# VH-VL binders against q9fi13, part 1

Scores and structures below are computed, not measured.

Target 1, 266 residues: q9fi13
Amino acid sequence: ASLSPEVSPLLRAAHHTVDNYVKSGMIIGLGSGEASDFAIRYLGQQLGSGSLHNVVGVPMSARSASEAAKYGIPLEYYRDGVQIDFAFHDADAVEENTLIAVIGRRRSSQEDDYILKQKSIVKVADEAVFMIKEEQYKAGLEGSIPVLVQSLNWLAIAEEIDDLYLGDAEVWRRASVENEGPLGGDFPIVTSDGHNILDVIFTTPIRSLADLATSLDKIDGVVDHGLIIKTRCTVVIAEETVVRSVTLQTSALEGGVRTYGQTLQK
Below, numbering starts at 1 at the first letter of every chain, in headers, positions and changes, except where a header shows other numbers; antibody chains aren't numbered by Kabat.
F, E and O stand for the ipSAE by ESMFold2-Fast, ESMFold2 and OpenDDE, each averaged over both directions (binder to target, target to binder). V2 = 0.75 x the mean of E and O + 0.25 x the DockQ between their complexes.
[cut] stands for letters that were removed.

## First folded at step 8 (VH-VL)

Design Q5
Fold by OpenDDE, look of step 10:
Structure Q5 (fold): chain C 266 residues (1-266), chain A 122 residues (1-122), chain B 109 residues (1-109)
Amino acid sequence: as target 1 above (266 residues)
Amino acid sequence: EVQLVESGGGVVQPGRSLRLSCAASGFTFSSYGMHWVRQAPGKGLEWVAVISYDGSKKYYADSVKGRFTISRDNSKNTLYLQMDSLRAEDTAVYYCARDEPFTWGSGYFDYWGQGTLVTVSS
Amino acid sequence: SSELTQDPAVSVALGQTVRITCQGDSLRSYYASWYQQKPGQAPVLVIYGQNNRPSGIPDRFSGSSSGNTASLTITGAQAEDEADYYCNSRDSSGNHLYVFGGGTKLTVL
């Protein structure tokens, strides 16, 4: 009995995202990652079948653009002032309750140039969805937080960050070649905008991503970071047998973060 | 304030040797790769050599390879260029320049010394 | 050896915009940096990366790149901008790790 290839949980998350949030006539930010690939493919299929019509995609990366083109989705490139109705994206991690997302963790050198674009598109969208796996949804997140910094004085910036999180995190500059150590080796990654990327690697649970974002923003020479705070945001969590959605409602920010979860059974 | 000050330039005959120094101040010298760049009178800039922050890596332009030696003493915050078998075409103002921290190959030099003139003539 | 090519001289009227271009194969792979050199002085870094200015460099200086070219643009040229400008990049030929352009003399009229 050919064990039916186990459907990827992220595929389910992608279908859920498109089915529940995408409508005909929308301009959609097209995210980057495995789940986004599935979502783009499914979106293309829905357009081809006539279930959806008049949808335009705004790709967040070369990867998403390529996938969208492959599946026949009309594309518009991101520019200032563009109206985006909805955006979906893969997150590396999401903080429980606050739904603050971490993006830009090192996957490939090609993705490094798109961190800011991804963040911009998600923020400008009227509504956004982050797609993640169950293990990526946690309180007290650990791991790397990407920080884009001015390349000219990256060391001073790195030292300042290191001092702020002494004992809790290590700071590594991304290198174009793997295993070059924390200083980034002879060929550090430089984005198209001329920035270095520091990975602040937390080895202890982060108490608050919001506080972390605020602290990073105060550091001179920090351009931006991989933390996304989105008020009209839903996290679609791909679990083993179900897809769970958690939504942050804006009205609750004044009185506390209210999360609403819906579980869809297989 | 970052400062780089070159010294050791002068007039020398062909085939002779000369040693240049670059004194660094205002920054952690041991953290930065350093370069030598030269400029012949009335000509453009020419890259000469680079040394890594810890001195473990050295690279040279073909025009000086085998004749010039770049070195550094981090305890003295000083960069050196030993020039042997000097030729007339080596006549130039020699600049020391700073690379980015702990690396070389950033593609830019953010600070330069004022240069020291080396004249090779019979 | 990989070469970076620049026009030897360009002119610009006071307050006008001028673009200095550097061309070479290495620029397909590496960003250019730009240096200003006035007579009797050491070079000064004015642009690096895609469009980054060091502290103290006026905002009228900007950088761009396309294909095998890099460009330095001065928008609203001032009298003090009269100088030699050099582009630099990593060298892909193996003869040098770094290569400079031949330099461009900018005259402000």
Scores: ipSAE 0.008, ipTM 0.479, lowest interface PAE 10.9, mean pLDDT 89
Fold by ESMFold2, look of step 10:
Structure Q5 (fold): chain C 266 residues (1-266), chain A 122 residues (1-122), chain B 109 residues (1-109)
Amino acid sequence: as target 1 above (266 residues)
Amino acid sequence: EVQLVESGGGVVQPGRSLRLSCAASGFTFSSYGMHWVRQAPGKGLEWVAVISYDGSKKYYADSVKGRFTISRDNSKNTLYLQMDSLRAEDTAVYYCARDEPFTWGSGYFDYWGQGTLVTVSS
Amino acid sequence: SSELTQDPAVSVALGQTVRITCQGDSLRSYYASWYQQKPGQAPVLVIYGQNNRPSGIPDRFSGSSSGNTASLTITGAQAEDEADYYCNSRDSSGNHLYVFGGGTKLTVL
C-alpha cells in the first residue's frame, strides 16, 4: 500500500496532483495557496531532474509566479487564446456531488487582485484539479462567498444581495485592514480593475451553489464571483491517511454534475 | 536552501541519557515527516525512528523501542531524539533526514544532516 | 538484522557497467531508494522509485526493480563512484517501519 502518513495531507495531495496529471510538453496553469506552493516546488524538482521536460507554467497570481521563479519553472504570460492543458489550484471549499468550487476567500490581501485571473485560467484549461482539505469537502457549505462588484454602486448591490439572503447571510465589504466592520472602513479593497469585493457570509448551509451563482449573475453591477463550475475537473482531497480524488461528469441538459466516485491514493 | 544540523552528541556511560537535536531550515518543517538514522563505526546505516509532520505518530526500530523517544517542536523547527538507558551498541553517528513522499512507493530521504557522534563506553 | 539483502562488495573496471542488487520481500510492495556514501560523509540520495534520479546525479546512474529485487546500475563507472551504496525501503512487517540493506562497497579498478 502507498501511504505516506509521515507528511502533511496537503503535501501528499500536491505530489499526487503533479504525478498523476502533469505530462511533459504541457502548458500548466499554476495555482495559488499552500498546496499549490508544494505542487510548484515538486514540479520544479521534476523539471530539474529531467523526469519532466518542456513544461511551461502560466501563473494565476504574483504568488504563483514568485514560487515558480524560485524553482526554475519557465513561465508564459496569460492572454486570450492561449491553450492551457491543465491547471491546479487551492480551493477554499468544494460542494459535494456538484464539485462546484469556492475560491477567493480572504487568505491574504495580496491575492485579492487575482480572483478573476485565477477563475479565468481554471475555466479555460482543458482539465483542472482543485486541492482541498477534507473538512472543506461537504454538502451544505457555509462561510464566505466572494463577489466582485462595481465600486460606484457597491452599497446598492450589497443591499440587493442582503435582501435575497436575509436571515441566511451577512454581506461585508472586504477591507484592506482587519476589524473594519461590514462597510469595509476607510480602506476597502479595490482591485486593479476598480472593483470592490463583497464577502457574502453564510451562517446557514447553502442549499445549492449552482442556484447561488445564477442569482448572483443576475444582479446588475456584479462583475463575477468566487464560484467555479468546471465541467472537466477533479477534486483531490487531502485526508489524514489517504489522498482521495473525485472526478466530475456533467450533463448540460440537466445543468448539474455527477461524481464518479472516490479513489484512494493509487 | 534546505539545511539539517544535528547536535547534542558526546561521550556517555552506559545506562545514562542523552538528547539529540536537529535544527531545520529552508523548508516548511511542519509539513514533513522526519527520521533518525544511525551508523555504528565501520558498520552500515540503521533506521532508528520516524515522527509524522504534526508529531501525532511515532514509530521506532525494535532495537530502540521503549528506550528512545522521538519528538518535534514545529514552532522551533527542531527535531529531537531522547535516548534513555544507553548501551554500548548505541554508539553511532546519528543523522536526521527528511521524508520526501513518493506517490508510487515508499518515501525517501532527500536531505540529510552531517551527523552527531554518540559514544557509549565505560 | 535487516530484511534487505545486498552483496557486501562489488568491483568494476573504470568505464565499465556495474549492477548493485537489493533483495527483500517488502520490495514487492514498495520501491527502494538508493544512497551513496563516501568516507566521512553523510549519505546522498542517488535513485528513488523505479528509476527516478534527483537533480545533480549523473545520468550514468539508473535503477530498476522486478519482483522482490531492486537494482542500481552505473554505466561507464568513474573513479568518483567508488563508495558504499545502501538500499532502503519499508519493512515488510509494517507500513511505518523502514529498513536499510547492509550496504555494498563499490571498488572502481
Scores: ipSAE 0.350, ipTM 0.742, lowest interface PAE 4.0, mean pLDDT 87

Design Q6
Fold by ESMFold2, look of step 10:
Structure Q6 (fold): chain C 266 residues (1-266), chain A 122 residues (1-122), chain B 109 residues (1-109)
Amino acid sequence: as target 1 above (266 residues)
Amino acid sequence: EVQLVESGGGVVQPGRSLRLSCAASGFTFSSYGMHWVRQAPGKGLEWVAVISYDGSKKYYADSVKGRFTISRDNSKNTLYLQMDSLRAEDTAVYYCARDEPFTWGSGYFDYWGQGTLVTVSS
Amino acid sequence: SSELTQDPAVSVALGQTVRITCQGDSLRSYYASWYQQKPGQAPVLVIYGQNNRPSGIPDRFSGSSSGNTASLTITGAQAEDEADYYCNSYDSSGNHLYVFGGGTKLTVL
C-alpha cells in the first residue's frame, strides 16, 4: 500500500533504505547528512527491538559516529581489510542514468574533513545507496564540484582547472568564512590531511560527470574530488508521496569470468 | 529521548474556545506528522486530527470539522489545537502523538504525551 | 467504511493465551497498530505492521492479520497485561483518516 504524506520525504527514504537494503549480519557504512541521520536512528531502533541483529556500523564521519553511538549501533572504524557489505549516504546531486553522485558541497565546515573518507567507504562497500530529494536527481547537473588539492600549489591547480573549463565554470578556494572571494581570503579551509578544497562551480550543464572525473584525476596535485562512480549503486529518490529507487545495472562484463556467457537479465 | 508535553487544558463553558499546545523535544519535529487523539471520561480513544510535517495538509474527524484547527510552529517545536465552539461532548483528555512512518503502510503512533484534560461544563 | 470493530471485553487465565480481534474494511489495505492503555495512563504502542514489536515490548505480544481482520495475541498472559487494548488503522478514502476501534478490556484471571 502507498505511503502516508504525513512525514518528510527524506525520513521516508531513510526508512525505505533500511527496510529494503539492510539485513542482519551486515557490516554497514554509515553515511552523513539528514537522511543518513534518520537511517541511523531507524537502524538503531530495529536493532533494539530485535528486528535486526548482528549489524556493525562503519561511520563515514564524526557526525555518523555520534549518531550511531546515540542509538546504540556497534561500531567498527574503517581501515584496510574491513569488508563493508552495504553503505548508505546523502548526496548533493546524482546524475540521471549514470548514477554518479556529487558529495562534499558545503553544508558544514566540520564535514569538510570527511569527503575522502565518505568516498572511500562508499567505493569499498559491496553495494551502496544514495538518498536524495527528487530535485537532486537530474541530467545536465550544474553547481559546485569540490576538488581536494595539495595546499602548496593550489593556485596553479586552480588555474589549470579554470583553463580546462573556461566559460563553463568558476574556480574558488573554499574559505572558512563565507564570501571571501575566489582566493579563499585569509582563512582558507585546510583539511586535517593538509588539503585545500577548490569549488569548481559550473554555470552551464555538465555534459558528462564521468569525463569530468577523468579530467580532474589527470591533474597533478589533485588529491581527489567529490564525484563518486560506484558499481552496484542504487539511488533512493524521495518524492512527495512515494519513495522510488533507480538501480545501476552492472554491465555483462562485470562479475568475473562467467559474465561473458551470460544473457543480460532485466 | 522523545518527549511530548501537552498543556492548555482546563474548565470552560460551552461555546467558548481553548488552545492546546504540545511541546516536542528529542527528535526532528519538522520531519514528523503529528496527531491529536482524545478520550472522554470512561470512553475509548477517538482520533481528532493530523497535520503533515510541513503543515501543508490537515485532516479532521467529522465530529470536529469546522470547529477545531490543528497547526504547528516548527521553529518552536510546538503542535497546537485551536478548539472553538466547544460542546459538552468535547470533554476529554487530549493527547498529542507522533506519526512514525512504516515502509509497507501508513504510520503509527510510537510516542504519546501524558495528556491534558479539557472539561466543558456550565 | 471507516469503522473498526472490537469485542468490548475478553478474559484470560494467568499464563494462558488470549487473542483480541479488530475488524474493518481498511484492514484489507493497511496493517493495524495496537495500543495498550492502563488506568490513568497514556496509550502505549505494542504492535505495528504484521508482527512488529517496538523495543521494550515483551515477546509474548504478537500480531497477525488476514483479510479484513487484525489480531493481537498475548501468549502466557501476566497480571500486568490487564488493560484496555485499541486497534488503529489508516483509511485513505479521500481524507487520510485514522480510526480507532472501540477498545477491548482484557481481564487476567
Scores: ipSAE 0.570, ipTM 0.825, lowest interface PAE 2.1, mean pLDDT 88
Fold by OpenDDE, look of step 8:
Structure Q6 (fold): chain C 266 residues (1-266), chain A 122 residues (1-122), chain B 109 residues (1-109)
Amino acid sequence: as target 1 above (266 residues)
Amino acid sequence: EVQLVESGGGVVQPGRSLRLSCAASGFTFSSYGMHWVRQAPGKGLEWVAVISYDGSKKYYADSVKGRFTISRDNSKNTLYLQMDSLRAEDTAVYYCARDEPFTWGSGYFDYWGQGTLVTVSS
Amino acid sequence: SSELTQDPAVSVALGQTVRITCQGDSLRSYYASWYQQKPGQAPVLVIYGQNNRPSGIPDRFSGSSSGNTASLTITGAQAEDEADYYCNSYDSSGNHLYVFGGGTKLTVL
């Protein structure tokens, strides 16, 4: 499949990710997205060439599974208790300094069902990498935060969220057809687990994703959200001419988040 | 100033071997992937091979796979191309070219040597 | 393996604008790089990435991409721009490959 030429910086990020973190014998969570496609392809090539051997992939989506299969990567499917040595994934945004990642923003209907899986695999992995573009790495993030909610009382939950962030965000139930309005029309997205997805669209900069995550977790009926807080996490940032990597080591919640390393590579 | 200087070219008979060298200066050689690109007389450019910055990865064009070997000595800031089983169609000016640091895949070569001529003829 | 196709020759009047186009499936996924080669000289990188110029390359050179095409544009062609121009792209259809276009001879009239 043909991709946009704009994914070239992400190719560098993908290569950087595989070269620096993937080792022979590893079980790897295979992310979903443009950068992940590149990473999966590159990983397959490395296996084929003999540069890597005995690597098994755990796909985070049907997309990643398909790509992995296409390029000859042995696969195991995610299940409880699986050991994953490393995982990479495309993030929609990453908060500067904290490296909290946003995933699950509306891209395609096919990926809506994989938000929880993606989050689970990233969290269970010993080490993880988020691949992003430069513009996706910043403080004061704006845009949509996906929130999975119980379908039965989704409206009440949505109203509570709307009230909580009044003036700062709009709440939209995700629909199978675009532009159906904030209620999601007659055909809302329903995950395989029976959840609706609310997009909390911030029109003002979010002060703290960590606080947002905590607040969302306290709301009855909220199942989960698209915010990932991961220890032993690196963000690989694709720029026009360079790739940057920022590594986080999380100390105790009370001790704050520490960034220990940044590497600049072309 | 970045400099790449190829050497080792000459006239050889088919089936023989030749080893090209590329001496690099003016930059941290060990940080960059390196390429060989060739150009037959009056023809276009043809990519030949690439080697990663640390020499751990090598890739070749199908036209030279199994016959050519790319290598490097970072302690000497030198890139090599061992050419075995040479054919008439291997006749070309051979250029060494620098890739990006620590990776490749961008598809561009920012610095080139002046090239060395290899002629394969009976 | 993928191929990159270029027109073998194009001409431009002095001071006018010319676009050299490269076409190939690899260009749907990867940026092209462009090289200028004058007779008896090594190729020189003139454009890479989305629209990046190396140091020393005049600003009249620019790059663009669309679909399966990449283009090098010279806005205000100068006499010294007469040369062969090659596009290049990464190709992952097999193993790691780099493919050049056939080259375009630019004549400045």
Scores: ipSAE 0.010, ipTM 0.515, lowest interface PAE 10.3, mean pLDDT 87

